# Ledger of designs, part 21: VH-VL binders against Chromatin structure-remodeling complex subunit rsc1 (rsc1)

Target 1, 111 residues: Chromatin structure-remodeling complex subunit rsc1 (rsc1), of Schizosaccharomyces pombe (o74964r206to316)
Amino acid sequence: KPLSSLEARAKVIMRQVRRYRDGSGRQLFAPFERLPDPRMFPEYYQAIEQPMALEVIQKKLSKHRYETIEQFVDDFNLMFDNAKSFNDPSSQVYRDADFLKNYLADVLRLE
Below, E stands for the ipSAE of ESMFold2; O stands for the ipSAE of OpenDDE; V2 stands for 0.75 times the mean of E and O plus 0.25 times the DockQ between their complexes.

## First folded at step 10 (VH-VL; framework fv_lumrotatug)

Design Y6 (from X4 with heavy chain H53D; at its last look DockQ between E and O 0.92; V2 from the best seeds 0.72)
Fold by ESMFold2, look of step 10:
Structure Y6 (fold): chain C 111 residues (1-111), chain A 118 residues (1-118), chain B 107 residues (1-107)
Amino acid sequence: as target 1 above (111 residues)
Amino acid sequence: QVQLQESGPGLVKPSETLSLTCTVSGGSIDSYYIHWLRQPPGKGLEWIGVIYDSGSTDYNPSLKSRVTISKDTSKSQVSLKLSSVTAADTAVYYCARDRWSQGWFDYWGQGTLVTVSS
Amino acid sequence: EIVMTQSPPTLSLSPGERVTLSCRASQSVSSYLVWYQQKPGQAPRLLISGASTRATSIPARFSGSGSGTDYTLTISSLQPEDFAVYYCQQYNSYPYTFGQGTKVEIK
């Protein structure tokens, strides 16, 4: 139940990045909400050493597993980097991961 | 092998609601994005909308006021409802898979023709 | 929305000929462009994604190129099974939009 300054800041950052919609109204964050199902995407778990998704980040926040905001940001960037590692550069999800990574950096500079 | 199959009435009266079902086999609708598209006879394709693995949706703005896409995970089915149909809604309707936000469709159903006729 | 325009609307060709199909977007789609093949009574078949990447099992005679607003699909030596309608689609933004198609027909 404690509301640390880290948790408060993390929640604001998470909300801003998660709710982003582009000018066409498309949800960019949808593929990052949950880990891929291992039964449907076994090749993902063979290729990606540290799977990461928002659901994992949220769980780590609730269990107070982040000691610094930098650790939280590192998990966000890992999530986006995993998508760029796994998917072809011409895919929508690769483009969206790249965009959201830059967007996160902008959000952090304005904080 | 993943397969998609559209089903529903082939004839719908004007002003009524078109209702179609896409059944997904050999895969999970909780792991894929399922899109609906349509193609009027002899013409090009029109994107209708998408239901994400979470169950949230995005729709073509031209149809948004009349369209609902939903899913029943227990039956591995995605449904399309299009209300207040007119002759302009006569088309072959397809469901298609985007495996993981690629932006293109690697599996399509065979399509089902829906004719709107008085 | 982004309007996709294909040309020509129809080509009548013999097997063995080279064909180039054009797709033009009303604004840049940044190579977020896909080509499909469709035969009568069938669903579209994925040929090319990302403007130039062949899908699994697509023969090397199919190639895609272009950037910005101008894209082409090339079939280097037309085979009997290649007579079909070809569609381009952009995935740069919603709504996804398709060209009206180019019919490639025999004789």
Scores: ipSAE 0.775, ipTM 0.900, lowest interface PAE 0.7, mean pLDDT 91
Fold by OpenDDE, look of step 10:
Structure Y6 (fold): chain C 111 residues (1-111), chain A 118 residues (1-118), chain B 107 residues (1-107)
Amino acid sequence: as target 1 above (111 residues)
Amino acid sequence: QVQLQESGPGLVKPSETLSLTCTVSGGSIDSYYIHWLRQPPGKGLEWIGVIYDSGSTDYNPSLKSRVTISKDTSKSQVSLKLSSVTAADTAVYYCARDRWSQGWFDYWGQGTLVTVSS
Amino acid sequence: EIVMTQSPPTLSLSPGERVTLSCRASQSVSSYLVWYQQKPGQAPRLLISGASTRATSIPARFSGSGSGTDYTLTISSLQPEDFAVYYCQQYNSYPYTFGQGTKVEIK
């Protein structure tokens, strides 16, 4: 089955954000691929009201749970906001979440 | 409590491949970033590379052409391979944990000495 | 890569004295700086992250400060168990890099 217009657009955006590497070649998106293991990070699920990760977004996309591209983007922003809420501001993941959130905005602006 | 332990041959001949294993207990290796580092005798620390929860890797550019890091989730083990070794690769090798891309290492193995000698 | 330089290489002191260790980066690391303590035959132990955040169970006598390229680890009153080598590490960018270490030894 061919992808819907929304799915096609979402996948292009997703791919661009995921593939981003900084000047040193570091992969920024790695922490956001999967939800934390509840057994290892119970405090994450105590602190974060709506857990979000790429695997969740991909699942929602495949199940046609997004009616608009804005809803898709909202989940991406939620994913990064959760990371900024949960992690130490001095941590790499906090910094990367902040950067990628802005990068996503730039990607959308340049569409 | 999370524990890491390095294991492998303590002696490797020049031009051969150094192979080490990091066994992680007290947690799933798929939940953490596992890094490899080394320390030549009497010298400082060098970062070798990292394997992420997804299985993707990043390496120190100085070693990238010779380094491979992989993992076996079923055994809770992370592997390091360093090819074409020379005397300069003699060091104590450590595996260490980064919880979730923090940038610092809170748990370390005890380290294992690998000597490159003919 | 970012080069980390520590000073002095060795510091000989007596228990009770104040210790000041310096770490300089070849370029700004934006406070993405961590300090470790290493004793002979042991792996490094995390002391301070984010330039100034003390790790869990680390005594209050240890503190970190600094910004940009210049950072300091301070031990307010040196204890017998504090004699060791101290390393700084930047995590601003790959590859992660360490200083060459400062050895704090007994006078």
Scores: ipSAE 0.525, ipTM 0.864, lowest interface PAE 1.2, mean pLDDT 94
ESMFold2 (binder alone), look of step 10: mean pLDDT 91; pTM 0.933

Design Y7 (from X4 with heavy chain I34W; at its last look DockQ between E and O 0.94; V2 from the best seeds 0.86)
Fold by OpenDDE, look of step 10:
Structure Y7 (fold): chain C 111 residues (1-111), chain A 118 residues (1-118), chain B 107 residues (1-107)
Amino acid sequence: as target 1 above (111 residues)
Amino acid sequence: QVQLQESGPGLVKPSETLSLTCTVSGGSIDSYYWHWLRQPPGKGLEWIGVIYHSGSTDYNPSLKSRVTISKDTSKSQVSLKLSSVTAADTAVYYCARDRWSQGWFDYWGQGTLVTVSS
Amino acid sequence: EIVMTQSPPTLSLSPGERVTLSCRASQSVSSYLVWYQQKPGQAPRLLISGASTRATSIPARFSGSGSGTDYTLTISSLQPEDFAVYYCQQYNSYPYTFGQGTKVEIK
């Protein structure tokens, strides 16, 4: 079963952002792979109205819940915005979220 | 409260492989980042590497060719293997937790001394 | 890698005195700087993250400041339990690196 044009495009974008490593070789995307465990991070779910992670995006994609590529990109941006909202600006994850959000924008501009 | 405890042989012969285990209690292994560090006697600290939620790893370039970090969720354990050891690998080895890619370590094990000697 | 250099290597002080510890990076670490305290036979304890954020349960007498390449840990009034080795660590880039430590000992 061939992927729709939307799914194919989304997967290319996901792969590019997910694989990014900085100059030191560090994997920036690791914190965004999945949602935090509610048992360990109850404060996350108290603070964040709409939790988002790659696992959620992938599930939505596979279930054809995205009608446009913009909706897909919105969830990616939400994922990074949530991280910036929840975490200390002095944290690595905050910085990485900020960087990857901008990187995503660059990826889209180059399409 | 989360607790970390390093364990393994305190003595390793040169050229052999150092194997350590960090047992974690009071927390889920897959919920956090786990790091290994070491401290030679009377010296400073050296970062060895990290294992992510996915099981992916990153290592200090100075040790990359000899280091393997893994985890076993069912046992609540994180493991360190360092091959081809020399006297320079003699140190107290620590496992430490990074909450969610913060960049700092909020919980440490008590450390375990590993001496490399023939 | 980024090299972290602490100074002085050792400080001999009396309780009640003000303590100022320096940490310098070989290149900017953009305030991604951590301070730890380590006592003999113990693991390091987190004191300050993000250059200036005091960790939970850390007394107010501990403070961190700095930017770019230069950072400072200050203890406003040294207490008996503060005699230890203090380390700075950068998390700006891999590999994470530590200073060689400053030992604060009793005069």
Scores: ipSAE 0.852, ipTM 0.938, lowest interface PAE 0.6, mean pLDDT 96
Fold by ESMFold2, look of step 10:
Structure Y7 (fold): chain C 111 residues (1-111), chain A 118 residues (1-118), chain B 107 residues (1-107)
Amino acid sequence: as target 1 above (111 residues)
Amino acid sequence: QVQLQESGPGLVKPSETLSLTCTVSGGSIDSYYWHWLRQPPGKGLEWIGVIYHSGSTDYNPSLKSRVTISKDTSKSQVSLKLSSVTAADTAVYYCARDRWSQGWFDYWGQGTLVTVSS
Amino acid sequence: EIVMTQSPPTLSLSPGERVTLSCRASQSVSSYLVWYQQKPGQAPRLLISGASTRATSIPARFSGSGSGTDYTLTISSLQPEDFAVYYCQQYNSYPYTFGQGTKVEIK
């Protein structure tokens, strides 16, 4: 089944944010690819009401669960907000979530 | 409690490949970020690189042409290969955990000395 | 890459003294700075992350401060178990880099 304009746009946005490397060549998106392992991070699932990661977003997109691009963007922002809620502000993952949330906004404005 | 144990040959000949294995216990190897570092005798630490839970890697540019980090989930092992070694590669090699891209290492192996000599 | 410079290289002190160790970065690391303690034959031990946050189980006598390029580790009253080498590491950018260490030894 051919992609809707929503799904085509979502895939472009997702690919652009996912592949980002900073000026030092570091991959920023790696911690957001999959949900934290519940066996190793039980405290995450105690604290975070709606876990979200790229794997979940990709599954929802492939199953046509998004009615609007805004719903897709909301899940991306939820993913980053969860990381900022759970992790210490001085951590790399907090900084990267904050940066990527702003980068996503820039991608949306320019596309 | 996560525990890390480096293993491999203590002596490697110049121009050959240094191969080390880090065996992880008390945690899932695919749930964390695994780094390799080294410390030449009497000197400071040098970051070698990282393997992410996805299997992708980033390396120190000073070593990237010679370094491969990989993992074997079934053996709970993270491996380091460093090719074309010289005496300058003599060091204590450490594997270390970054819990969830924090930027620091909360668990370290005990380290293993690798001497490059003919 | 960001060069981390620690000073002094060696510091000879007695138990009970206040210790101040310096770590300077070649460019701002925006408080993305960690301190480790390393004793002979052992792996480094995490002390301080985010320039000033003590790791779990680290005694209150250890504190970190600084910003930009200049960072300090302070031990308010040196204990016998604190004689070790101390390293700073930046995590602002890759490659992660370490200072060459400050050895704190008994006088």
Scores: ipSAE 0.806, ipTM 0.908, lowest interface PAE 0.7, mean pLDDT 92
ESMFold2 (binder alone), look of step 10: mean pLDDT 91; pTM 0.929

Design Y8 (from X4 with heavy chain I29M; at its last look DockQ between E and O 0.90; V2 from the best seeds 0.84)
Fold by ESMFold2, look of step 10:
Structure Y8 (fold): chain C 111 residues (1-111), chain A 118 residues (1-118), chain B 107 residues (1-107)
Amino acid sequence: as target 1 above (111 residues)
Amino acid sequence: QVQLQESGPGLVKPSETLSLTCTVSGGSMDSYYIHWLRQPPGKGLEWIGVIYHSGSTDYNPSLKSRVTISKDTSKSQVSLKLSSVTAADTAVYYCARDRWSQGWFDYWGQGTLVTVSS
Amino acid sequence: EIVMTQSPPTLSLSPGERVTLSCRASQSVSSYLVWYQQKPGQAPRLLISGASTRATSIPARFSGSGSGTDYTLTISSLQPEDFAVYYCQQYNSYPYTFGQGTKVEIK
């Protein structure tokens, strides 16, 4: 079954944000691909009320759980906000979440 | 408790390939980002590169043409290969953990000395 | 690549003395800076991250400060177990780079 206009647009946005590399060639998106293993990171699940990662977003997209592009974007921003909530502001992942959130906003303006 | 252990030959001949393994225990290897670093005797540290959970890598540009980092999740191992070695590649080699991309290494293996000599 | 320069290369001090180690970056690293301790025959040990945050179990006598290109590690009241080599590392950009180290030795 062919992709809806929403699903096609979401996949384009997702690809652009996921593949970003900074000027030093570092890929930024790697920590956001999957939820941390609850057995190895129990503190994450104690601190974060609504865990979110790309794998969850991809599942929701494939199961047609998004009614609007704004709902998809909300989950992306939740993923980045969770990283900023859990991690120290001086960490690389905090900085990368903050940057990618702004980058997502720029990608959306071009779409 | 997470443990990292480097292993491999302590002596490698010039022009050959240095090959090391880092064995991860006490946790899933897919839960941590493993980096390789090296330290020539009596000198400072050099970052070699990182492998992510997906298997993708980022390398120090100074070594990129000669280095490959790979993983075998079934054996909980991360490997380092450095081709065309010279005496300048003599160093203690470390694997180190970056816990969810913090940018620093909160746990290091014990290190293994590799000497390049004919 | 960002060059990290540490000074002095060596300090000869007695227990109880205060020591301040310098780390300077060739360009701003925006407090994305780490300090490690390394004793002979051992791997580096994390002391300070984010320029000023002590790692778990690191004694309060260790503190870090600085911003931009200029960073310091301070050890108040040097203890016998603190004689080691200290390295700074930046994580502002790849490649991660380290200073050449400052050796703190007993006088």
Scores: ipSAE 0.789, ipTM 0.910, lowest interface PAE 0.8, mean pLDDT 91
Fold by OpenDDE, look of step 10:
Structure Y8 (fold): chain C 111 residues (1-111), chain A 118 residues (1-118), chain B 107 residues (1-107)
Amino acid sequence: as target 1 above (111 residues)
Amino acid sequence: QVQLQESGPGLVKPSETLSLTCTVSGGSMDSYYIHWLRQPPGKGLEWIGVIYHSGSTDYNPSLKSRVTISKDTSKSQVSLKLSSVTAADTAVYYCARDRWSQGWFDYWGQGTLVTVSS
Amino acid sequence: EIVMTQSPPTLSLSPGERVTLSCRASQSVSSYLVWYQQKPGQAPRLLISGASTRATSIPARFSGSGSGTDYTLTISSLQPEDFAVYYCQQYNSYPYTFGQGTKVEIK
């Protein structure tokens, strides 16, 4: 079954953002692949109203819950915003979330 | 509370492969970043590499060609393999936890001394 | 890689004295700087993260400051249990790198 145009576009965007490595070769996207374990991060689910991770976005995509590419992008931004909201600004994950959010915007502009 | 413990042979011959295991308790293996570090006797610390919750890895470029980090979630264990060892690889080896890509290590194993000698 | 340089290599002091340890990076680490304490036969212990954030259960006498390439760990009043080696570490970029350490020993 061929992918819809939306799914195809979304997957290209995801792949580009996920594969980004900085000048040192570090994988920036790793922390955003999965939701944190509620047992290990109960405070995350207390602080974050709408948890988001790539696994969630992929499920929504596969279930055709996105009507527009903008809705898909909104979830990506939410994922990064959640990380910035939850984590200390002095943390690596905060910095990486901020960077990847801007990188996503650049990816979209270049489409 | 989270605990880490290194285990493996304390003696390895030159050119052989150093193999260590980090056993993680008091937490979920898939929730944390586990790093390996080492400290030669009387010297400072060197970062070896990291395994992410997804199983992906990143290594110190100085060791990349010789290092493999893997994990067995069912056993709550992270493994370190360092091939082609020399006397320069003699050190106390630590596994340490980074909670969620913070950049610092809040929990450490006690370390295990590995001596490379013929 | 970013090279971290600590000074002095050794510091001999008496209990009650103020301690100032320096850590310099070969390039800016943008406050992505950690301090650890290590006693003989033990693993390092987290003291300060993000250049100035004291870790849980760390006494208030420990403080961190600095920016760019220059950072400082201060112990306001040295206690007997504070004699140890102190390491700084940057997490601005891979590979993570450590200073060579400063040994605080009893005078």
Scores: ipSAE 0.858, ipTM 0.939, lowest interface PAE 0.5, mean pLDDT 95
ESMFold2 (binder alone), look of step 10: mean pLDDT 91; pTM 0.933

## First folded at step 11 (VH-VL; framework fv_lumrotatug)

Design Z1 (from X4 with heavy chain H53N; at its last look DockQ between E and O 0.95; V2 from the best seeds 0.85)
Fold by OpenDDE, look of step 11:
Structure Z1 (fold): chain C 111 residues (1-111), chain A 118 residues (1-118), chain B 107 residues (1-107)
Amino acid sequence: as target 1 above (111 residues)
Amino acid sequence: QVQLQESGPGLVKPSETLSLTCTVSGGSIDSYYIHWLRQPPGKGLEWIGVIYNSGSTDYNPSLKSRVTISKDTSKSQVSLKLSSVTAADTAVYYCARDRWSQGWFDYWGQGTLVTVSS
Amino acid sequence: EIVMTQSPPTLSLSPGERVTLSCRASQSVSSYLVWYQQKPGQAPRLLISGASTRATSIPARFSGSGSGTDYTLTISSLQPEDFAVYYCQQYNSYPYTFGQGTKVEIK
């Protein structure tokens, strides 16, 4: 099946953000690939109203649940905001979420 | 509670491949970051690498060319392979858990000594 | 890589004394600093994360402070069970790196 223009654009954005590595070569996006296991992280689902991860976004995209690119971007931002809300500011994942949120904004500006 | 346990041969010959297994219980390895570290006798700690919950990996640049970390979710096991070993690779090897990319290790295995000797 | 340097290498003290351990980074680690305690034949135990956050079940006598390149672990009153080697670790960037450790031994 040929991809819609929205899907094609979304996939390009996802790829760019997902592949980002910092100056030390670290893969920043790794913690955002999948939702945490509710059995292992019950407190996450108690604290976060709308759990979000790349796997969820990809599923929504494939099911044509996004009508606009803005809706897609909103879920990406939600994913990062959830991480910042749940995790200690002194944690690596909090820092990475903050960075990647800004990076996403830059990616969009350069389109 | 989460528990980690290293296992594998305690003796490896020079130029051979060191192979260890970390068995994780009390949790899903797909929910955690599992790191490998080592400590030569009487010395400090060295970070070897990590396997993320997604299965992706990152390694210490000093060991990258010789290290492979993988996992078997069905067995709840993470493996470490270090090729072309020398006496300098003699150490206690640890696997440790990072809860979710926090940056620190809250649970450790007891460690397993691997001696490289002919 | 970021080099972590701890001082002093060894500290001989008596129970009840105040302990101050230093950890210096070759470049700023922005408070992404961890302290561990290790006793002979055991794995390291998490003490402090984020430079100053005490881990669960760690006694209040342990505290961490510092910023930039300089960090300190303090034990307000040394207890017999506190004699061990203490390590700092940075998680500012890969590869994660550790100090060489400070051994706190009984005088």
Scores: ipSAE 0.825, ipTM 0.930, lowest interface PAE 0.6, mean pLDDT 96
Fold by ESMFold2, look of step 11:
Structure Z1 (fold): chain C 111 residues (1-111), chain A 118 residues (1-118), chain B 107 residues (1-107)
Amino acid sequence: as target 1 above (111 residues)
Amino acid sequence: QVQLQESGPGLVKPSETLSLTCTVSGGSIDSYYIHWLRQPPGKGLEWIGVIYNSGSTDYNPSLKSRVTISKDTSKSQVSLKLSSVTAADTAVYYCARDRWSQGWFDYWGQGTLVTVSS
Amino acid sequence: EIVMTQSPPTLSLSPGERVTLSCRASQSVSSYLVWYQQKPGQAPRLLISGASTRATSIPARFSGSGSGTDYTLTISSLQPEDFAVYYCQQYNSYPYTFGQGTKVEIK
């Protein structure tokens, strides 16, 4: 099936954010690829009402569940906001979520 | 509770490949970030690299040309291979868990000494 | 890479004394700093993360402080079980780097 302009745009945005590496060569997006296993992270699911990860976003995109680009961006931001809500501000993942949220905004501005 | 155990040969000849295994029990290597570190006798720790829960890796640039970290999810094992070893690679080798990209290690294996000598 | 320098290399102290350990980074690490304790024949044990946050089950006598390039670990009243080597680690950037350690030993 042909991709909508929304879906084509979403895939470009997703690739840009996913591939980011900082100046030390560290990939930042790794913790956001998959949802944590509920058996290993039960406390995450006690604290986070709407779990979100790239795998969920990809599934929603493939099933045409986004009606607007704003809905796609909202899920991306939810993913980063969940990490900031769950993790201590001094953690690497908190810092990376904060950075990637701003980076996403920059990517959107250049579109 | 999560436990990590390193295993492998205690002696390796110069120029050969050091090969170690980290077995994770009470948890899942598909849920955690597993790092390898080493500590030369009487010295501080050196970070070797990480394998993420997805299977991708990042390595210390000082070792990147000689190191491979991989995992076998069916055996709950993370492997370290370090090629072309010299006496400078003699150290206690640790695997350690970063639970979810925190930046620090909350569980460590007990360590295994690898001596490089002829 | 960021070089972590600990001082002094060794402290000889009695139980009950206050201990301060120094860790200096060659660049700012923005409080992305960890302290570990290591006893002979054992793996490192997480004490402090984020420069000042105690890990689970770490006694209140352990505290961390500092910012930028200069950090300290304080043990307010040294207990017999606290004689060990202490390491700092930065997680500001790869590669993660560690100090060479400070050995706290009984006088």
Scores: ipSAE 0.811, ipTM 0.916, lowest interface PAE 0.7, mean pLDDT 92
ESMFold2 (binder alone), look of step 11: mean pLDDT 91; pTM 0.936

